# VHH binders against Leucine-rich colipase-like protein 1 (LRCOL1): the designs that were tried, part 2

Target 1, 137 residues: Leucine-rich colipase-like protein 1 (LRCOL1), of Homo sapiens (Human) (a6ncl2)
Amino acid sequence: GYGPQKKLNLSHKGIGEPCRRHEECQSNCCTINSLAPHTLCTPKTIFLQCLPWRKPNGYRCSHDSECQSSCCVRNNSPQELCTPQSVFLQCVPWRKPNGDFCSSHQECHSQCCIQLREYSPFRCIPRTGILAQCLPL

## First folded at step 20 (VHH; from r5 with Y32H A110M I113V)

Design j1
Fold by ESMFold2, look of step 23:
Structure j1 (fold): chain B 137 residues (1-137), chain A 124 residues (1-124)
Amino acid sequence: as target 1 above (137 residues)
Amino acid sequence: QVQLQESGGGLVQPGGSLRLSCAASGFTFSSHEMSWVRQAPGEGREWVSSITSYGDETYYADSVKGRFTIARDNVKNTLYLLMDSLKSDDTAVYYCARDHYDSSGYWTEMFDVWGQGTQVTVSS
């Protein structure tokens, strides 16, 4: 059958103990506290908010919500990384500056990845100037 | 005096392997991107592969991708090209070149130092 809950132990757990609910913790805060995916009893912020720790830029991620920037994108990496948002609060991938080696137009800030000569590598180049071309040579 | 000196070329059978070396002297090797360029008889020069100054990124022409590996040893100041599964079309003089892309002139590709080249001949 059914019975009463053991409410006398709800707020027993200290900082760092595994939890599933806020009320299990003396802090009344059960959230992600590190890179590990498990929720732990965690101190609240100075504004008494129970907020999950979020990853700084450069950390591996799977979802935008994991990142302090709210931006998890593949920026020419084999994996997605937390990345700064644009000035319009858009989640835009970092792109290579002019002069960097590249394999596609999309890798470049200029959107222009070309091979200037048959013997040169492909590089990001500006679209402005006397030699600004976005065509294969 | 800035110098690049290639070695390791020779005659190989189709499907064979070679390792080319390029010894660098007279400059801070670890500060420069490096490239391999080849020139077949009667043809213009053709880009083969490039590597960043610390070796963390490598780039290859489509014709050699999956068969060639560029590497560098910044302690020994040496650039390498490991060539596997060689074909007759790979027959050429192979040059190492110091990549210098003038940041104030993005429009120009400058290999400001070239080696003398090493001959690779692939024939049965």
Scores: ipSAE 0.400, ipTM 0.815, lowest interface PAE 2.0, mean pLDDT 79
Fold by ESMFold2, fold request of step 21:
Structure j1 (fold): chain B 137 residues (1-137), chain A 124 residues (1-124)
Amino acid sequence: as target 1 above (137 residues)
Amino acid sequence: QVQLQESGGGLVQPGGSLRLSCAASGFTFSSHEMSWVRQAPGEGREWVSSITSYGDETYYADSVKGRFTIARDNVKNTLYLLMDSLKSDDTAVYYCARDHYDSSGYWTEMFDVWGQGTQVTVSS
């Protein structure tokens, strides 16, 4: 990930920068790695293949093969998400880690979605205290 | 240096629409979560909307939900706020801000970069 463009040259973009063609990237690898159809400069595999990045848990999906876990399921969600898979090949529920944006307590692993300041977004926050309640530190 | 520059504010009648833009420079825009925050005259700052780095999730304050749309263009390094069905209560200075999140899962500074703000005035 290198800073913003100073002058447009082919092969100047670093990992994580938006691209349209492989040639724009220092890696020569421009693949889809977002939930929108936008491609990003991406490292090639150790075999020098430019393959689409598989989505980690929590990303929206439409097909199991998009997910690193091979689990694309709709578990209490308005959309299908990549979820963990057990060693027995069973898809398990996904909940957002601390720090992720949220709109309800149930989205969070901590089950705690709060707005710490009037001007801040709602985020998943760790539970603290002896009663395991939603408290800022 | 890191900069955020808003534009698109102005005077609008109730029920009208505006599109705010925020041009980002000096950092990898696509790697950062972004927010809009507003401040009405004589009041503190109020969160309006947030968007994830890839734009796959969007979040809104209850006061603007269903009327405002946050969007980003990671190719143009630009954050947008589409404001429809504007009300007099929406009159404020609107700021774009880069969200800050420390890795401990608890944050002490909510935003580490702010724009200069753009005035939106809704009056009949």
Scores: ipSAE 0.443, ipTM 0.834, lowest interface PAE 1.7, mean pLDDT 80
Fold by ESMFold2, fold request of step 21:
Structure j1 (fold): chain B 137 residues (1-137), chain A 124 residues (1-124)
Amino acid sequence: as target 1 above (137 residues)
Amino acid sequence: QVQLQESGGGLVQPGGSLRLSCAASGFTFSSHEMSWVRQAPGEGREWVSSITSYGDETYYADSVKGRFTIARDNVKNTLYLLMDSLKSDDTAVYYCARDHYDSSGYWTEMFDVWGQGTQVTVSS
């Protein structure tokens, strides 16, 4: 009878779902935020701007363009991570700060990855005590 | 104000699957790391799994690795635990907890918000 019915403009997709248009997303923001050129539903900034999200330091990556720093390297990590860039535009080693989740001592800047309680996750903690040992607080 | 509400627990056969949900309200869910913690009758609480604020990293206790999957939906403010290949040893009350890492000199894990828990029973 009639031409194609206009598709309903429902904002139903959550963060991380594939999209083609902003209106498909509950966030009303459909942009690139991964290694692949696919657009995904993404949070807007605090100023309600829909900007391409780039990963901060410490996030897993596959190529430099995913990272705010433009550095995607493996240094001292089991996987490639976004790392800081020096004043000479070189990618520098990065290790997790205190408080981050971890799975090995070597991931942490402090060299200490500890589960402090049976119900706690493993986290990077500072070395403490007079011997700077990797012990719980 | 700040609230965590678990659901989806129940009785299940060994080898079965179950999906737990935890609805969060009263805080900015996407700004917080979240964990699942369980407690078997007469036992202390045991860490099960944790997930970063944006869900880009997940961590599991050795006892559940490969069988459980933690996930979050920051739009719906909901944390999930998908449990597969359940065993009798998985019988416990499962709690959703908001992680808080105290950097003010104590450097300890502080779960400052807990749900009421949901019972998971794995029995033939």
Scores: ipSAE 0.383, ipTM 0.802, lowest interface PAE 2.0, mean pLDDT 79
Fold by ESMFold2, look of step 20:
Structure j1 (fold): chain B 137 residues (1-137), chain A 124 residues (1-124)
Amino acid sequence: as target 1 above (137 residues)
Amino acid sequence: QVQLQESGGGLVQPGGSLRLSCAASGFTFSSHEMSWVRQAPGEGREWVSSITSYGDETYYADSVKGRFTIARDNVKNTLYLLMDSLKSDDTAVYYCARDHYDSSGYWTEMFDVWGQGTQVTVSS
């Protein structure tokens, strides 16, 4: 025979169906359970908690809560990525050291990205009085 | 003996394509950033493109962005420049160059090894 009728409650959605609220689901758990951005009805953990799957480092993100690291920042990428927190448990964007190639001031620890000569690439450089092109605003 | 040798230049019509190669020898190619620099007749040298040692980041001058592609093969020790949609303004000698910088300061020479250059001529 069929299983318990409560497990086949047609007024609530089954595992894997799209949802917006926990109570829509037979599991009473509506959360992210994969890389897909939509919340789906998901089984609770063995501790009866409705926990979202979180993205590992390097995945595209919009909010810190999407990431296993709880840190979503823009470092050397055009998009925000899940990134490890610092040793001081702070979610701070990593920035390129002096000498690295760059395309914008914000990529650099010095916040200074310039092309020193017409034939050279743009690189992160230290801010000095002699190199005033990257003066602080 | 550290050496860079360009090849693949030639005469091409506007809108055409060309693939430049730069064979590297005498140093650990995969440990160095590399660049293409060009010089039109009677003009100064102009940066074209750069690539990191692993090839994971590429950078382009605004004048060539979207038309040129830099690439490297660290097994063959070869740097490439794929040039598409060529214009008359792209006519120049193209040089392969090894990037150089002093970790203690920014004032060191930008490039310490240059190839002999390969001529690219875009004619109507």
Scores: ipSAE 0.435, ipTM 0.833, lowest interface PAE 1.7, mean pLDDT 80
Fold by OpenDDE, look of step 23:
Structure j1 (fold): chain B 137 residues (1-137), chain A 124 residues (1-124)
Amino acid sequence: as target 1 above (137 residues)
Amino acid sequence: QVQLQESGGGLVQPGGSLRLSCAASGFTFSSHEMSWVRQAPGEGREWVSSITSYGDETYYADSVKGRFTIARDNVKNTLYLLMDSLKSDDTAVYYCARDHYDSSGYWTEMFDVWGQGTQVTVSS
């Protein structure tokens, strides 16, 4: 006996096709593509979640929601880019690395802006000592 | 030969203005951060101001902030210090210096090139 032929619902849209509802897609996932103001059939994640496409790190962004990292911040450039969150899951703006000129502790990744010598400019310096203090070297 | 030469110093009354220049030669000026450092009689050297390679950021000592302006012209290979509202305490020899950050040592900051300096005297 011919088992019930699974009616291949030939009417479902494939991946990348425009959609309005999840049910229209073979994947049962219709999401907004951030690169185009269009909703497209998208594959579900490994956890069977239907998530909108988000920009990877390094891409220009305007809002945190655009980024896979959920973090859109100004980098050393005047442009906002998708950036990975810190170890503490914080979205922090780009800070100056060690060696760069600075005017305040907050500008530095180390949170330490110090004048190493009386005749030298202020620079971002790593914290030293067991207590990780901001001390001149 | 790598060289820096300051000019524009002189005698000025309190409240007056001066413009110092530093002519750079023998190296790619636009690739180096530059600074002004001064030394008053009987005192140690004091950092005055610094500017990034492209001039996008400037930094000032608290003593000169709001009065002095550092600038550079990378086409002319020249560093400038505009000094306004000069005070007697600004009297010093002013040096231009090329900043050098040595990444080989865990944080040795140095100036590797100095000018001969130019005298600025603020007196009534």
Scores: ipSAE 0.294, ipTM 0.718, lowest interface PAE 1.0, mean pLDDT 86
Fold by OpenDDE, fold request of step 21:
Structure j1 (fold): chain B 137 residues (1-137), chain A 124 residues (1-124)
Amino acid sequence: as target 1 above (137 residues)
Amino acid sequence: QVQLQESGGGLVQPGGSLRLSCAASGFTFSSHEMSWVRQAPGEGREWVSSITSYGDETYYADSVKGRFTIARDNVKNTLYLLMDSLKSDDTAVYYCARDHYDSSGYWTEMFDVWGQGTQVTVSS
């Protein structure tokens, strides 16, 4: 029986070089790069997957798809950055801790922005009770 | 001694403007969030505005939003409240207060230091 012909690895292109097929690349990975609208030889992931290059954590982004983490969110800065997903694989924006001034519930990690007293500013407050209610104390 | 002292209040016609000042002493002013609170005659105290330690964020009550501006000068240890388009309903004693948030206690003290207040009267 004719053994499987060892496909001569004709890969000659390095990372970042234009390609049309995976076999052209030494990495055996030819994908679109987010930084360039062209197909380039791309390194495989640690899991040997051939995926389009995505931005690592900390890089400015506009869409989740740009990030390796698949998470582009506003951090404490006005800029959206690639951010690691939570332990629960949630892509959540940074939110204010308890005690910080707030103007809406969405700003708070607790999702609770309350004016505790009529003469006090709104602050992020922990949700209390069995039902985790956002109520003034 | 920790102290806050308001100034700049007075009588003004509707539509007029005032600038309140609050001089802070006895503590590191730049380390504390600050607020303005007012109290009209016969009414309870009402929160007016707050500002973060470095002035990067400001907050306003709906009743004064768009008309009042809170600011601070950490070099001068002074808190300001610029009041424009004043209304009769803005008549009150205005207090500056140092914000305090204690997550560890049974009682959450919102403010731990108060000024003596300055009277603002808006009348034709």
Scores: ipSAE 0.279, ipTM 0.730, lowest interface PAE 1.0, mean pLDDT 85
Fold by OpenDDE, look of step 20:
Structure j1 (fold): chain B 137 residues (1-137), chain A 124 residues (1-124)
Amino acid sequence: as target 1 above (137 residues)
Amino acid sequence: QVQLQESGGGLVQPGGSLRLSCAASGFTFSSHEMSWVRQAPGEGREWVSSITSYGDETYYADSVKGRFTIARDNVKNTLYLLMDSLKSDDTAVYYCARDHYDSSGYWTEMFDVWGQGTQVTVSS
């Protein structure tokens, strides 16, 4: 069945506009912005689930929880930065098959070991296609 | 049924431009991050670009950064990839993909829905 096309209510508030409820926003996301003491319509990403403000990509971080993307990684920089979660595999720590922390993909027969979900066991996964982008942090 | 359908591929000379489109149906398009992934002959699939649900953020592979632009029209349920300054190395089948999301906020798979792909060939 054609789900009801949610008619973009032209009356919805845009990004950055003050709001009180999620439904007021085009993004259906009204959250506290760190830059403003008030709740504003915020971009809705699947990752954010309309959570309160967190650091955007490119900002210095020390932990994943600080980032909007829930991804804090060290790239080619000596500093850890909030990174897009679209680069999924790079945001997941390596683990050995037994759950211990990995230092290299070589520890897995598949050359790739990650935690697939929060609180899930770490598993070596097949290195296929896009998953071949298992790169060390 | 959830469906993605790519179009706009073709043969182009190096330095040329193409515009790919991906028509989405069967789901709330505006609720999903979307991505382009390509597969060159004999190689695995390579992530190209991603865009957030409302287009507020875009991400690119280093290989295409500065040349490709991802965009979306949530009214038309369409994802776009503007490809400029095309190179031979850009030759691939380009797939539109819906980013997969789990309730935990973590990703088990990068994508859960794929289009059939559209061929892009860059050759002199």
Scores: ipSAE 0.000, ipTM 0.253, lowest interface PAE 11.3, mean pLDDT 70

Design j1
Fold by OpenDDE, fold request of step 21:
Structure j1 (fold): chain B 137 residues (1-137), chain A 124 residues (1-124)
Amino acid sequence: as target 1 above (137 residues)
Amino acid sequence: QVQLQESGGGLVQPGGSLRLSCAASGFTFSSHEMSWVRQAPGEGREWVSSITSYGDETYYADSVKGRFTIARDNVKNTLYLLMDSLKSDDTAVYYCARDHYDSSGYWTEMFDVWGQGTQVTVSS
């Protein structure tokens, strides 16, 4: 989370200690923690990069920059969550695939939630025809 | 075996108070920073609070700041969350979690050990 256990240093702050400047830290890296929005001494990457920790997928967020995926979107939840980007590096909300149960068109990747038979549950269905219409099969 | 076990959850009225406990075993508790994370049904994980290994620093989400207090007893290997002025929005399963860092220098999951969670319900 905040890094390894606090290390004492006579001249510099250890990992996890509050800081304002990079040079305060023995790691020479002072960055904001996206989970706990405080500036802390942070270890550098194996490439000697000073990068802040960002939230993994599934965590609540308010900005893309908070997320490791750089994608903060509203999915099925009323809350915005860190979400993986698509294979095309697009930041889009996750939606249900075809066949899954749904209650609204917006839940489905196809944007089509319909009842195939009377008294049957609603499911995400692919749009049909050249005009990509949302119609029962 | 590394284990975290939450307790203290329950039903409480708005404005009420609860104290959660998390018993740690199977590892050197005092060597790890600890956190509380909550999750309401159908919602994502929300960080609540964190405390340093020695308890000298504490951090809180804005949503709970001024109302919740995180504490730890390294002798008893126990993490606490004192919750005051509870609101309906505080209703969730509360998890204690052990903070971790990937020694490779890459950031992965924030936590490597989770408890089973304890239900907190704030309702009139």
Scores: ipSAE 0.104, ipTM 0.559, lowest interface PAE 2.4, mean pLDDT 83

## First folded at step 23 (VHH; from j1 with Y54W)

Design i3
Fold by ESMFold2, look of step 25:
Structure i3 (fold): chain B 137 residues (1-137), chain A 124 residues (1-124)
Amino acid sequence: as target 1 above (137 residues)
Amino acid sequence: QVQLQESGGGLVQPGGSLRLSCAASGFTFSSHEMSWVRQAPGEGREWVSSITSWGDETYYADSVKGRFTIARDNVKNTLYLLMDSLKSDDTAVYYCARDHYDSSGYWTEMFDVWGQGTQVTVSS
């Protein structure tokens, strides 16, 4: 066949291919779906919405819009992190949960950042007992 | 088949540089935190560096801070360790390892997958 080949371009990108506009994708959905800064063809939701992925609390961020909580703040941290939002739309301080990597006790909700073995990284761990020390279980 | 395979080791002079690679296969690499661990001749294993699953945070042992850089490429399923300003004390077998965390606080295993290791030798 013939015709305006530019207007009849049927090169529709599949899921996971790089894109800049929704129309490039068979899904008609070109959005952020990972930490990578580029947009990819992604599936729409079951409600036919083309929604970007957003970071959970504790992830490094630069803008509020990156976060599920809509809060990207520096709370005694050297870098901004996604933090919880109160029912009154106030951003609250957040501490790392057990299991996250850490470099100081103060980063952790438990206030305990230790290296359990010489070959392991430092991680936030639960406190044990009433000794106020950071101890493994 | 879960597999980690290190490469890029070799002989270097003190002050030199080296880049280690670790190819991952058989699992969803981007869902796992990863670490480098080393073992010098006649010594126990020593943690070197760790990186979060999305690569947004990196952590280093004091002995390597400012000299080593951990990185990952989740598209190519590859972990890297960029080693600068190497010292004789850095001579070791370097392993990449997949971190395993038990949220219950009963850490019976810190790593559930290990590579075979790659030798780094820093000789005067």
Scores: ipSAE 0.425, ipTM 0.827, lowest interface PAE 1.8, mean pLDDT 79
Fold by ESMFold2, look of step 23:
Structure i3 (fold): chain B 137 residues (1-137), chain A 124 residues (1-124)
Amino acid sequence: as target 1 above (137 residues)
Amino acid sequence: QVQLQESGGGLVQPGGSLRLSCAASGFTFSSHEMSWVRQAPGEGREWVSSITSWGDETYYADSVKGRFTIARDNVKNTLYLLMDSLKSDDTAVYYCARDHYDSSGYWTEMFDVWGQGTQVTVSS
């Protein structure tokens, strides 16, 4: 025989209810499961794992952990986006291509941000030669 | 024809403010980076400020940072330069220019369209 239902005092929230702790949920799983940034009581997987949903590539992010790729970097956009890691599992900041406006050498893929004329803006320019300096051609 | 037309220049006292406008016509304004360039009497041209095609990034010469603000309205096809805390060495003709950059052509023109210019005079 069964006593009072166990969910009455320990885990009372159903799927989709807001939560802060796993034990608040009948599922014992409190995690994010959509684009919404708050945690909800969520079903475990068929292998009984409580897995958070993570953002696919191209979604706006603030931290690497939000992304399926574990990589949240600025990629030719005003905001950081979930981005694939390289073939060597590297998550490095995107750098501006040649021709883009810049303020410092570090912003540029070429590592060169210079003003070619007094009347021109600073732009990322290509370098010449191996180990070459940031000089105009 | 592709045209840029500046307005809003004039005589102003030191510490004063002006708003320059640049009306663009004859091209798809929202597809182009834009710049302000100035030229004081007897001097070469000096870059002032630039803005990306979407307006998401703005850049300024050190001499104007914190005093000038570049902006664009891609619906009205208009570029702006909001000038505050003006000094006598800001006196110049101010040009609106459409950026034209090809990384292979470092020795060619950086701007392919220029306005006629608008005079800004800051005098005690």
Scores: ipSAE 0.447, ipTM 0.837, lowest interface PAE 1.8, mean pLDDT 80
Fold by OpenDDE, look of step 25:
Structure i3 (fold): chain B 137 residues (1-137), chain A 124 residues (1-124)
Amino acid sequence: as target 1 above (137 residues)
Amino acid sequence: QVQLQESGGGLVQPGGSLRLSCAASGFTFSSHEMSWVRQAPGEGREWVSSITSWGDETYYADSVKGRFTIARDNVKNTLYLLMDSLKSDDTAVYYCARDHYDSSGYWTEMFDVWGQGTQVTVSS
């Protein structure tokens, strides 16, 4: 008996289906991660760009580009994970809360590491003023 | 239209050498990192090598490190893969691919444009 003829589905491939060329996809977007073995049809962004699948928050990553958030950071973990972008759309690693000892502004969530007194340890403190300046108390 | 076209594939003996070329058109070649990816029969695609837009940095899979050399000529819009000391395990279809940049302009290890591939067969 004649085996089932594989119907050549002439239709564009949907999102998540294997592809080789952009034109094969309904989205006109076929991309692959070099770490992944297969090219897949992917959705286009609002800017009509063909962007490959990216890892959601919490997934292990090595580069910012692997993450949907475009942010891959090590937050008190031996592993780098995809993390949400900050309000300013910056990839900011975990930072110390107010009151903690610091050595640089970048260590603080407030981005303000100051010495309250001469010879006192540096601590993360809230930014002051409307312009969010790092001023001593 | 953005296009990549591989050439230079063929049949070679083990220990032999081969040079692949990839002709790029339809985009600013010098603005993109480029890569070679191969697919052996019955296997998935395997990343082989990448080169930065200016050619100042190159990256290789462990399986080809020391044997393969990626290069580019931005004047000719051509990507190259010099393959030395070829092994039977190197038998595959070799694809050139354009590396994708994110919206922020960062290089990603993702590819958005592929060539048709060129067959490399290493056999005695």
Scores: ipSAE 0.000, ipTM 0.207, lowest interface PAE 13.8, mean pLDDT 79
Fold by OpenDDE, look of step 24:
Structure i3 (fold): chain B 137 residues (1-137), chain A 124 residues (1-124)
Amino acid sequence: as target 1 above (137 residues)
Amino acid sequence: QVQLQESGGGLVQPGGSLRLSCAASGFTFSSHEMSWVRQAPGEGREWVSSITSWGDETYYADSVKGRFTIARDNVKNTLYLLMDSLKSDDTAVYYCARDHYDSSGYWTEMFDVWGQGTQVTVSS
């Protein structure tokens, strides 16, 4: 299921809308791990500031010198991939109680539930299997 | 057309080994993380293993850890699953799945492309 839902401040970006910063999103809050509910204020997203690691034509580059920026993400591979301008590492990855990955949202304890305030109801984002999100250029 | 096609399944005795293959086409294989997911009769789909786009990291379910090895050949556009020390509980349809990556940053399902699956039966 979707889990508990609450209306958020209308000043925030809507669910699914790209954000430039945490405060802009409905995710300027803590994500709680359902496996450890006592653990508070795990950021829903980690905002990585990085210039686009893309060729001018938008294609991937194998080296930062080919890209519009020198932003590099550690990948330890000759197949270095271009990175987006901004990366959000969001939520806890889809995990089952035993730590295994899930094949669907319903299997997971980590349902990417956000908490705007301590002890407030969670707003769970359904069917989120993405650990990282890329902001539009 | 984006497509995944599994092969290599079959009947094997407990303790036996199999190698599954997944041929990818219609997309840049090397740009996508890939996974194996299995579904036993009457059960839901269970994640088995994942591998990063360039194969530098691999992940395994506890149930298969130490027995299964995921690998990929990006030149051949092929994903592999080496299954050793097979158990009866490993009996399932094994699916190759492409991990979804949406550069737009929108929330998506974990997997967006599936193969037809290949049957693996472990029985005496």
Scores: ipSAE 0.000, ipTM 0.263, lowest interface PAE 12.3, mean pLDDT 67

